# VH-VL binders against Probable inactive ribonuclease-like protein 13 (RNASE13), part 17

Target 1, 136 residues: Probable inactive ribonuclease-like protein 13 (RNASE13), of Homo sapiens (Human) (q5gan3)
Amino acid sequence: MDIKMQIGSRNFYTLSIDYPRVNYPKGFRGYCNGLMSYMRGKMQNSDCPKIHYVIHAPWKAIQKFCKYSDSFCENYNEYCTLTQDSLPITVCSLSHQQPPTSCYYNSTLTNQKLYLLCSRKYEADPIGIAGLYSGI
Key: E = the ipSAE of ESMFold2; O = the ipSAE of OpenDDE; V2 = 0.75 times the mean of E and O plus 0.25 times the DockQ between their complexes.

## First folded at step 6 (VH-VL; framework fv_recibokibart)

Design z1 (from g5w with heavy chain S54Y S104E; at its last look DockQ between E and O 0.05; V2 from the best seeds 0.00; counts 0 for: pae E 12.6 > 2, placed apart)
Fold by ESMFold2, look of step 6:
Order: C-alpha cells, then sequence, then structure tokens
Structure z1 (fold): chain C 136 residues (1-136), chain A 122 residues (1-122), chain B 108 residues (1-108)
C-alpha cells in the first residue's frame, strides 16, 4: 500500500489532520485502529495500508508550508516541500503480528519534519504526505 | 446522561436567516463531532454538515455550501447552525446529533436533539 | 455521492410476522460505517443498529442486521406492536453522509 491513497485535498484534510489532538486514556492505543478502519472505508479499499500519518497542527499553518514550495516530486507528479519545522504527528503503522484478514495498527506520537505534497493548482494547498524526514 | 437540547421553533420570512442552537450536557462537548440533519415534512433525513467543536473545523454537504455556517461556543457546550437566504423549501425539522467517532464507535450518531421546526412563510 | 436505496418503501405486516428491510448502496460501503435508525412520528431518530450488525443498547434481540459491500438487511424475526415505525439506513463511508429514503413499517 502506498501514499497515493492519501492524495486529494478533500480526503487529506479529513484523514490526516487532527488539531488539537484528541486525548485518550492510556496514550495512543486505539487511536490508529479506528482511524485506519474509517480510512479504508472512506477510500473504498480493503487493503491494510502499511503506514498513515496524522498531523496535529492547524490547517492554516500546514497550508503555509506549501505556499513557498520550490521542489517537484516526480514520483507523485506534484509539487512538494520539506516542512521547515518539526510537526507533532501520530504515525499509524501496520503491526507485523496481524493475520492477513486483520489490520492492527501501532500508534506512535512523534515530532518530525515531513514532505508535504502540494497541489500544482493556484492555491498550492496540501494534498498528501510523501514521507517523514529521517534526519539521520 | 447525554442530552442534546435544541432551541425552540422559528418562523421566518423568505430571504431571512435562522440560527438554531444545540446545547450539550452529560459528556465532554469537545471530544465528539456534532452533525446537523434536515427533515422536511413527510420526508426522510438529509445530512447538512458537521463541526469539530474543539478546533472549529467544519464540513458541509455541497447542497448547502454557501448558505450554511456551523459554529460553537465551548464555554457553554453549545453548537450552532445558521442557514441564510431562507426559502420555502427550507421548512423542515433540523436535528443535531452526536458522532461517536472512531475511538468509541464507528461514526454512528448515538444521541440526537429533539429537533427544531423552522417554518419559512410569507 | 453514495446513494442508499431502501426497499420496500412501505411494508405492511401484522404483529408476529417476520420483516425484512433492504438497503442497497450505489457503491461499496465498509459495513463498519453502515448504520440503521428507527424513527416514530414526532420523535427524533434513534440509533438502532450500528456497523451493519450490532444492536444499540436496549434494542431487542428480535432485530438483526447483516450485509456487506452494497447490500444490507435489517430483519425483525417476530414483529411487536412497538416495532411499527420508519427505518433509515445511513452511511459514513464517504462524504457527503447519506441516508436511505426510509422504509415505513406499518400494521396491515
Amino acid sequence: as target 1 above (136 residues)
Amino acid sequence: QVQLVQSGAEVKKPGASVKVSCKASGYTFTSYDMHWAKQAPGQGLEWIGEINPYGGYDNYNQKFQGRVTMTRDTSISTAYMELSRLRSDDTAVYYCARDLGWSEGWYEFDYWGQGTLVTVSS
Amino acid sequence: QIVLTQSPGTLSLSPGERATLSCRASQSVDSSYLHWYQQKPGQAPRLWIYGASNRATGIPDRFSGSGSGTDFTLTISRLEPEDFATYYCQQYGDYPLTFGQGTKLEIK
């Protein structure tokens, strides 16, 4: 499963932005399992995506990163930008312990820079996430 | 006990605006999205839109885009729906409903307000 | 938009009979996001079945839901007088959220 299922401004905001992050007892267990089930239904896809990112920052702040993008990501045929600041992000990653018919996700809260995909259209709105910056 | 109590019936003239309120109690207001639905007399239910009461993010059915505004006041746990440029076919009962979300449910609407009748007539 | 088509529009039955209500979607809906509501005249809708097959709290076990993909069913094994109402299916699989037009379950 790849990041193409996250492309589309309408679905990107709905599936990838949660600001401020909703607090749950006992950390982030459960955050991703419900979200990924909803995302599979929303995208009309029975696959278990390997990874999904949720950004915990205001939409307007995320939009600003795309306003000044100066790179083109050929793999996605879209403009992209590395965010200048680290952002609070929940990473939903598919657990290796699943049977093939079950999707179980681990939730990891982190602060990292990421590569945003920015629409080639006039507004340059964010439409997806190409990946996280490793920084190693 | 979870309760959603809506404002009283309204009678409006064509071209006016109406603002319906939905007062929440018995739960943490900011933890659940609020939805609004329309039911015209003798008809079924139609989704109008939703608001996230914590951040104020809203999302509207395109049919109502440009005429509807959803807001909230977290200090009094109240959601609002304003519909402008009213027409006679806006005559309906308007409901608010709580969305359980993905953490506690599957986005089902587990509690509904009692409904607010809005009548648009000359 | 995902169109939910309920059939029949009106279902006339007597107490004690079995009722079968259909909800068909114009495209596939994950069963987790297919819900049923009951509504009686002058009242708000009530959550009845969630995730296609799970009864809400307090709903009698004579009600059962099933289905996947595009075809969903609400079954009442033996009708009681209080079961006569309108039932709506609803999907949260894609925006805009949509309801079926309803099935009115009436006596006779």
Scores: ipSAE 0.006, ipTM 0.547, lowest interface PAE 12.6, mean pLDDT 82
Fold by OpenDDE, look of step 6:
Structure z1 (fold): chain C 136 residues (1-136), chain A 122 residues (1-122), chain B 108 residues (1-108)
Amino acid sequence: as target 1 above (136 residues)
Amino acid sequence: QVQLVQSGAEVKKPGASVKVSCKASGYTFTSYDMHWAKQAPGQGLEWIGEINPYGGYDNYNQKFQGRVTMTRDTSISTAYMELSRLRSDDTAVYYCARDLGWSEGWYEFDYWGQGTLVTVSS
Amino acid sequence: QIVLTQSPGTLSLSPGERATLSCRASQSVDSSYLHWYQQKPGQAPRLWIYGASNRATGIPDRFSGSGSGTDFTLTISRLEPEDFATYYCQQYGDYPLTFGQGTKLEIK
């Protein structure tokens, strides 16, 4: 696997996978605030991402979705796939920011099908989440 | 050894359809993508589209969208490309080509069919 | 789409000389997705260089590929009679897949 793909997969695992799910109260902002702070530090990015998704499922289960991916998502310049099943996720949405040091997020726990970005066509690893399936 | 053997030359009238076959051997047909390319006389190569081995949707060049249909028969390791509403500028040699795929992490066409000449003339 | 422009269109050289073929992309292409094919009259294309710089199986050492971003090169250090053919570059970095228009390497 290409080094770029490896990095992408590793980052995805680190930043977007949290299994087993950590229990936290609804509306608790500490989960997303902490995660996003870590992300910003790792990426050396001062900007506040508007949205971030965390999947609460085993890595191997998530990997299966990119096994047969053959779609190319032009907007992302990556291969992509729609998960067959809904997955438990936490949606981190930006509430407000105070650059360059602070970003504040709301946390929403839900079950949704996801558009996954895959490292390549087949037998690929997830490297990102393009968005939620709205059913529309 | 890997081989891709295509069907014979075709002569068609404008407005007709042509279906070219590509029989694969020497490898697991369902493990690799199959691409098709067009080469007009004296000109370069043009990508038409691809089929995947897992039964997903095929990817087509928009230039051929609506006129080209790619199918497969896994029982005989054969890929097909059908081009409809033929025009004179469809006269070309058409090639099938195997995509190395995920097995080695590269996306090159490592084996090609011998080509099928399709002539469209009134 | 990514347009690949090859130059020159025709290259006339003698055996023993050095050949340099250029392939320029309209936008950046990952080197892993830039390939070269050789084609002789009446024959199908044959994979020659993959991933910009890797020789396909059976390709002589006198062939080399290089480049990144938008500028790629195929070099033949010392031409042999069997090397005279048309060479195409191809990108698999984005859909639709595209080929260069080809460089015809002919004997002077």
Scores: ipSAE 0.000, ipTM 0.609, lowest interface PAE 11.5, mean pLDDT 90
ESMFold2 (binder alone), look of step 6: mean pLDDT 94; pTM 0.956

Design z2 (from g5w with heavy chain S31Y, light chain S32E Y95S; at its last look DockQ between E and O 0.06; V2 from the best seeds 0.00; counts 0 for: pae O 10.7 > 2, placed apart)
Fold by ESMFold2, look of step 6:
Structure z2 (fold): chain C 136 residues (1-136), chain A 122 residues (1-122), chain B 108 residues (1-108)
Amino acid sequence: as target 1 above (136 residues)
Amino acid sequence: QVQLVQSGAEVKKPGASVKVSCKASGYTFTYYDMHWAKQAPGQGLEWIGEINPSGGYDNYNQKFQGRVTMTRDTSISTAYMELSRLRSDDTAVYYCARDLGWSSGWYEFDYWGQGTLVTVSS
Amino acid sequence: QIVLTQSPGTLSLSPGERATLSCRASQSVDSEYLHWYQQKPGQAPRLWIYGASNRATGIPDRFSGSGSGTDFTLTISRLEPEDFATYYCQQYGDSPLTFGQGTKLEIK
């Protein structure tokens, strides 16, 4: 996912929040292949984003992390905050073993702190993820 | 307490346009996609298209391409479907429906508006 | 596009009987993307079964869904008077989203 496209659009909740985490039945191609196929269809975009993050926590809890952000991330022209707690996150990574005409994704469930982008225009709502915390 | 309330019935002449509204309440409007469907008298359901209210995209059934425009006003949590160059076979009930989304479901419509009857007659 | 063909068009049965409604797809549909709706005259459709086999909230246990690939079935084990309605299947496994033409379940 292009982070500039993320903060320049109003679709962060739809594409980056999944709580409770949806379960795919046996035989489906995995969490991330479903998500990334849906995302490409909704955005009418044939690009294969290299990485995408999905947070598995209640929206209200995620919103609270942005309430007290007082850091401004100039590279994104938005406020940002490091979450106080680790959050359950699925990392969707583009697979190296893909056919040239296909987008195939690996799914990795982790629990990490992350850098949220917080809108200066939308009640300080979270609008993007700048990255995961390096360290744990 | 999710509710989708549509605008009232319309009577239009062939060649005119109609704009149907769908006001959402009881949930955050920008978190779910909105779909529109047509049901002609005594007939089944036909999908018209969808819009992401956060502004990311729209997607129309090819059958309606060029005649349909879907818009929204997030400040009043309202979606709109406009159908132009109306024909007699556009006489139908038009529904808005909320897409539960892939993150919470598999493109099922969990809530529907009450429907808006559009009658096209000379 | 994927055509969903429902059969029969009309099913006439009495309360207490078992009903079997069929939905056949022109191409394979992943069962997660196959859904059923109930509609009564003058009302909007209601989500009934999602992902081929999961009952929506509040739907009685007498309703069950099954099937995969191209053939899907909605079964009502013992019909109640409130079950007489039109049922639609729907897919979005491929664009455009399509509905079946409906099966009207009516009192014999």
Scores: ipSAE 0.006, ipTM 0.550, lowest interface PAE 10.4, mean pLDDT 81
Fold by OpenDDE, look of step 6:
Structure z2 (fold): chain C 136 residues (1-136), chain A 122 residues (1-122), chain B 108 residues (1-108)
Amino acid sequence: as target 1 above (136 residues)
Amino acid sequence: QVQLVQSGAEVKKPGASVKVSCKASGYTFTYYDMHWAKQAPGQGLEWIGEINPSGGYDNYNQKFQGRVTMTRDTSISTAYMELSRLRSDDTAVYYCARDLGWSSGWYEFDYWGQGTLVTVSS
Amino acid sequence: QIVLTQSPGTLSLSPGERATLSCRASQSVDSEYLHWYQQKPGQAPRLWIYGASNRATGIPDRFSGSGSGTDFTLTISRLEPEDFATYYCQQYGDSPLTFGQGTKLEIK
């Protein structure tokens, strides 16, 4: 694996993998708000992403999904694959009301099949999430 | 067709800064990494750095670290490379080049700009 | 960093002859991330071989790439007049990305 793929996988792990999942009180918005603030800081981007997905499963289990990624997702210019099984995820969605200097998010915990973005066509690692199976 | 068009030649004094642009067309700008390379007169190619529009990271050659700044304007599909504190040995042709990115699996530079000559002289 | 050393620095040959260009890496490089570019005077480099052995689009079959580990080769079976140029190898198996110093293929 080249350095670019390694960086991509590392970033994906850092930003989109949380295992085991930390428990928060019902209605707590700090999880997504904190994560997205961290992401924005790391990327040095002031824009508020509309949606972000976090997977609550072991990394080794997620890595296996991109082994045979022969499909291409045009909208992302990446190879992609549909996970065989549903995975526990947190969906961070941008709320309607936004202050000018911050981004506020709603969090939804669910189990869904995912479209994973893969680092290459075959024998690849996950580098992103294109979306939920149920939403496409 | 894919095309990378760079800004025109520059003449600068030592200590000054230069900002070279690279306008992309014929493809989705944000889907591909963009690299910059330096070629001094009669010399080979030297990698300066890259921007990753979708990955949210930029990588720089340590040789240029602290003097080079790479930026992007996605609204006009343009990448920029700014080099500050110019020296005579910065005199070179600078190229932008498209990287096919992670999806190709090879990371080859399949399209290049025409190059921008930057001359640094007192 | 991985240093790519190309040899010879200059190769003087005539049309019709066979050309062999070498690129040696200071460290092992996966073949997937070793590429070759052709450059003519006053022009930008052009992708020639990718992944050590794959011809880029439009590249004649008289060109071939081979090698693995630290030893890579670009071969031109029968030189044509338009083949005389400078050839660079390049790696991105590790950061930073690096180029060879180039081999100038000139007409004898």
Scores: ipSAE 0.007, ipTM 0.627, lowest interface PAE 10.7, mean pLDDT 90
ESMFold2 (binder alone), look of step 6: mean pLDDT 92; pTM 0.942

## First folded at step 7 (VH-VL; framework fv_recibokibart)

Design n1 (at its last look DockQ between E and O 0.02; V2 from the best seeds 0.00; counts 0 for: pae E 13.8 > 2, placed apart)
Fold by OpenDDE, look of step 7:
Structure n1 (fold): chain C 136 residues (1-136), chain A 121 residues (1-121), chain B 108 residues (1-108)
Amino acid sequence: as target 1 above (136 residues)
Amino acid sequence: QVQLVQSGAEVKKPGASVKVSCKASGYTFTSYDMHWAKQAPGQGLEWIGEINPSGGYDNYNQKFQGRVTMTRDTSISTAYMELSRLRSDDTAVYYCARDLRYFDWLPFDYWGQGTLVTVSS
Amino acid sequence: QIVLTQSPGTLSLSPGERATLSCRASQSVDSSYLHWYQQKPGQAPRLWIYGASNRATGIPDRFSGSGSGTDFTLTISRLEPEDFATYYCQQYGDYPLTFGQGTKLEIK
């Protein structure tokens, strides 16, 4: 029997997982600008999120963190966990310079541990990123 | 003991809105998803949607999407379901039911007593 | 969506008899995601069987659930007067969650 992916997990996979990381041709406005344009189109949302995280790792690898890591975040109780390993991510930050009809983002590629939001439905799949581990 | 207590019966005119509450007690409200179901008179059960009290996710039945709004007030362990643009076929008993989120695929183990909403001109 | 079809719509039996209720899914459902509820008039549904074959707390052992794939069954080995009610199957395998239309078990 096919285990369906939870809607939250499906959306997370679609919007926040990019593996392998897509490469845009020269002259493109940037990874995040492309990604966020895609997101906005898919979600039919004209708002510009201030920040968005994209993970560049296999889905199964990300799922393991939800299944086998302890909860950490008090705000999310057992649904929040810290990844044991650093993951390659792109941080999309909204620029202060915005065109009138689009969202402009800065792209930062880095490796960091993540606070993952996990669901106890559908095998405790990841449903979001709560934030980045500061490393303190 | 776990209890889900819903608000009282409502009588509404077509086109109006109704907001039903479901107050949870006897457990940690934010640890369980809350579902809503509809049961028309003499009919079966229909799933409306669910909320995650911690704000992780909400899921709606597309049949009701656009007319239904589910919210939560964690400070008083209460879930709300608002249905707008009411019509006669919205007449039904509406139930809230909790779903344990600590374990995968737990069913609705506790239900509210139901709230009758009658829509008539 | 996954459609659950229950049969029969109404089942008329006498106390002491065996009852067999069927729930058929339009597509395969993992047994872990198939549940049964009992409902009596004027009351909210109550969880009865979860994961196709597990009795909820306090449910008598005369009740049993079985099945896999698209075919599931709730069986009452020997009916008691309090068992006459409407039974609903439910799937939690995919959104939207869906219920069967119910089987009314009435006294003959």
Scores: ipSAE 0.000, ipTM 0.607, lowest interface PAE 13.4, mean pLDDT 88
Fold by ESMFold2, look of step 7:
Structure n1 (fold): chain C 136 residues (1-136), chain A 121 residues (1-121), chain B 108 residues (1-108)
Amino acid sequence: as target 1 above (136 residues)
Amino acid sequence: QVQLVQSGAEVKKPGASVKVSCKASGYTFTSYDMHWAKQAPGQGLEWIGEINPSGGYDNYNQKFQGRVTMTRDTSISTAYMELSRLRSDDTAVYYCARDLRYFDWLPFDYWGQGTLVTVSS
Amino acid sequence: QIVLTQSPGTLSLSPGERATLSCRASQSVDSSYLHWYQQKPGQAPRLWIYGASNRATGIPDRFSGSGSGTDFTLTISRLEPEDFATYYCQQYGDYPLTFGQGTKLEIK
């Protein structure tokens, strides 16, 4: 297991999985701002990422989607799979209603199928999200 | 400030090849995918393909498959697009543009200034 | 592949008027992956609207985007001289990535 795969899978679990989702009152905005601040610190990245996805499902269930991946996504140099089921997801998106330097994020909770990136290395663990399913 | 600076205009004969460069600055080169697009004179934009600077994968529009090769040199933060077997309808301005590889499918937020390639006999 | 059809091809209007530019997709596109760019002659495209409705940094409030599914719209509430340019929609919902053919917004 190389360092890239090890770091990718651990970071993905830490930054992209939150199950059960913490239940906040309608309109609360701290969830994504806290998460994105933590992520920027952990990744040692001063950039304000435009978008980030958080899956609200058990890790074991997410891992199963990658077990039988038949597709290789050349764009990402990784295997990928479309999830069988729609999953509860929070979309953290950079807000434009605040000064750009604030790194302020909005949250949107939705249910969607998504494209998982699966490690091409030994374990085929989920290591990222390529995007949301947008078509028929 | 993020900047993408492309190589200068080129004039080529049919059957030749051209290699356009795109030098990135002001950001971590390997954190974004690089895309290339074509704009023929008086026409709209056409996506050619993309390359992952950190992982070395590429993905080409089927229309250009077999004639296009995208490469990069991470030591100088530069992406390259090579188009071979040039023909007259390859005359166009070619642009590089970036997007964020992981954690989103963002738009092309920064573009190079464009490189005019003219193919004439 | 997903074909984006923009209408009208050319829109001739005067400063102060409202402009409405349409982008129709051949199949449904998640609005998160539908983007708009402005291009002036001799210049590279510039990101204008992303995710169907979000203005890029520095874009004036008179520009707004809307739509979902197969129908998307860019609206300019009150045209300024600087707004006369060509506008392209673009989808990143499925490969290959595609652009609309453009709407040229010109002074009448």
Scores: ipSAE 0.005, ipTM 0.515, lowest interface PAE 13.8, mean pLDDT 81
ESMFold2 (binder alone), look of step 7: mean pLDDT 92; pTM 0.950

Design n2 (from x1 with heavy chain S103F S104D G105W W106L Y107P E108Y; at its last look DockQ between E and O 0.06; V2 from the best seeds 0.00; counts 0 for: pae E 13.7 > 2, placed apart)
Fold by OpenDDE, look of step 7:
Structure n2 (fold): chain C 136 residues (1-136), chain A 122 residues (1-122), chain B 108 residues (1-108)
Amino acid sequence: as target 1 above (136 residues)
Amino acid sequence: QVQLVQSGAEVKKPGASVKVSCKASGYTFTSYDMHWAKQAPGQGLEWIGEINPRGGYDNYNQKFQGRVTMTRDTSISTAYMELSRLRSDDTAVYYCARDLGYFDWLPYFDYWGQGTLVTVSS
Amino acid sequence: QIVLTQSPGTLSLSPGERATLSCRASQSVDSSYLHWYQQKPGQAPRLWIYGASNRATGIPDRFSGSGSGTDFTLTISRLEPEDFATYYCQQYGDYPLTFGQGTKLEIK
């Protein structure tokens, strides 16, 4: 596994995996608001992503889905796979109301099958989420 | 209650290495980045670097790159900073600091270790 | 890197007086990423103001932070004996993170 793939996997792990799910006390801005603010700060990116997914499952449980990822997702230029199981996730959706210096998000906790992006074809690590399984 | 307890004072010779530990308690270690700062005697604070306890990324001040290594042991909620090739100007109090504030995931140092004095003298 | 310049270097005042500490950044810093710390001799720094204007928990209301862009200010409306310390501003807007050189608030 090359350094680029490792970085991708690590970044995905850091930014999109939260197990067990962190609960914040009342009064905080919110799970997604906090997470996205953290991301923007660390990445020095002022953009407000429209959507972000956080998986609340052990990393090893997520890795197994990328053991065999023989499908190539051209739109992402990565291999991808559909998780066999539903995973608990938080969906961070950009709110319509945006202050000038921050991004506001709505947090939705749900269980969904995911389209995972995998670092390579076999024995791969997850490096991203392409989207949620819609059941079609 | 959140606590960051650092290892004791060190006295080293020039050219040696020192490894300072920072044990965290009272919170989920893997949920917060850990930073290190240097404060020379009578001087201000200098940022050394940060580690992500989950191993997603580490960032170093280029001034210390090549001599500093930051590691973590999640099993004991401990962060480490190792500084090698020590020289006299490395004499300072070194602090670990947790990265998070009153708003979740907002980046600032809300808790600090008590500091570790490292003295480098021939 | 973003250089934070604090002024004055030393501020000598008496209890009851008003203190104004300045922190100027070499480039614009988002207010969310400008913080203040208090440090007393022999102690670790302590978070004092975060996000330019928010008092940390337990910080008296005589302390206030303000500013935006490149100019930030920490104000103590009425100095108490325990307020005499060194105050550092810090930016988390860009790497490397940087601190001001500090303003030492001492008793006149």
Scores: ipSAE 0.027, ipTM 0.666, lowest interface PAE 5.2, mean pLDDT 89
Fold by ESMFold2, look of step 7:
Structure n2 (fold): chain C 136 residues (1-136), chain A 122 residues (1-122), chain B 108 residues (1-108)
Amino acid sequence: as target 1 above (136 residues)
Amino acid sequence: QVQLVQSGAEVKKPGASVKVSCKASGYTFTSYDMHWAKQAPGQGLEWIGEINPRGGYDNYNQKFQGRVTMTRDTSISTAYMELSRLRSDDTAVYYCARDLGYFDWLPYFDYWGQGTLVTVSS
Amino acid sequence: QIVLTQSPGTLSLSPGERATLSCRASQSVDSSYLHWYQQKPGQAPRLWIYGASNRATGIPDRFSGSGSGTDFTLTISRLEPEDFATYYCQQYGDYPLTFGQGTKLEIK
């Protein structure tokens, strides 16, 4: 495996997998404000992403989904796959009720199928989440 | 209760094919991967391959060089392993085994079928 | 392909003794994906230890597993008559999945 691909997969694991799910103090801070603050610190990046997905499942289980027949996602120039089963996830979305520079997030816990991005190389480790399955 | 019940023993000639079945009960068949393993008389275990019964994804041990085909029928919760161009060293007990689902999150074989003896002799 | 080499091939001991079974991998295996199975003659294998050190449901606490990297161990602190069987290590860290050749634990 190419080192660049290994780094991409490691970053995805670090930033998008939280298992078992960490508990944060109650209040307007919430799960996502704690997590997104940690993420920005780890990446040394001041940007406040509009949306971020966190999967609450073991890495090996996530890796299995990229083993299925994949579609090619032109927007990402990578293969993608719809997960066979719903997964517990948290959706962190930037709040519209605060200035974007405040980096205030809403947290939504859901169980849903999602579109994984799978590396084009070989049988492809997961490297990202393209979105949630809406059923439409 | 989870159970995997395999088809009965088979006697085959060299060059023939055999298809072993594994009927699952007590769980949602399409939520777990099914694996097959070989155990020659007096020998250890050898992984043959796996199939995901929902999507049909399969993955085979290279040693079986395109001689194996794994299929399933989800309407009767049954997995199949077909081995073609049989030779005498294919004589073995063949097991199906369930890979654990996502709730425990660790992949290991938690339930096994009783085994199917396939004998290849002239 | 990851080769698992178990030693000894046969281990002859008496009830009440301590048993130590070794499994060495040709490449590093994440301990979360190293498992042990017990098999008695005429029976299917049975999950015994998973993730190197976790006992499967109903497995007595005299069984313990340990190790990381390439070296893994199954220990039985005080052998009981029902413990005499063949034990296989198995890795799920990389394809193809592989088993060790087994250690037969027999009564001396």
Scores: ipSAE 0.006, ipTM 0.543, lowest interface PAE 13.7, mean pLDDT 81
ESMFold2 (binder alone), look of step 7: mean pLDDT 92; pTM 0.945

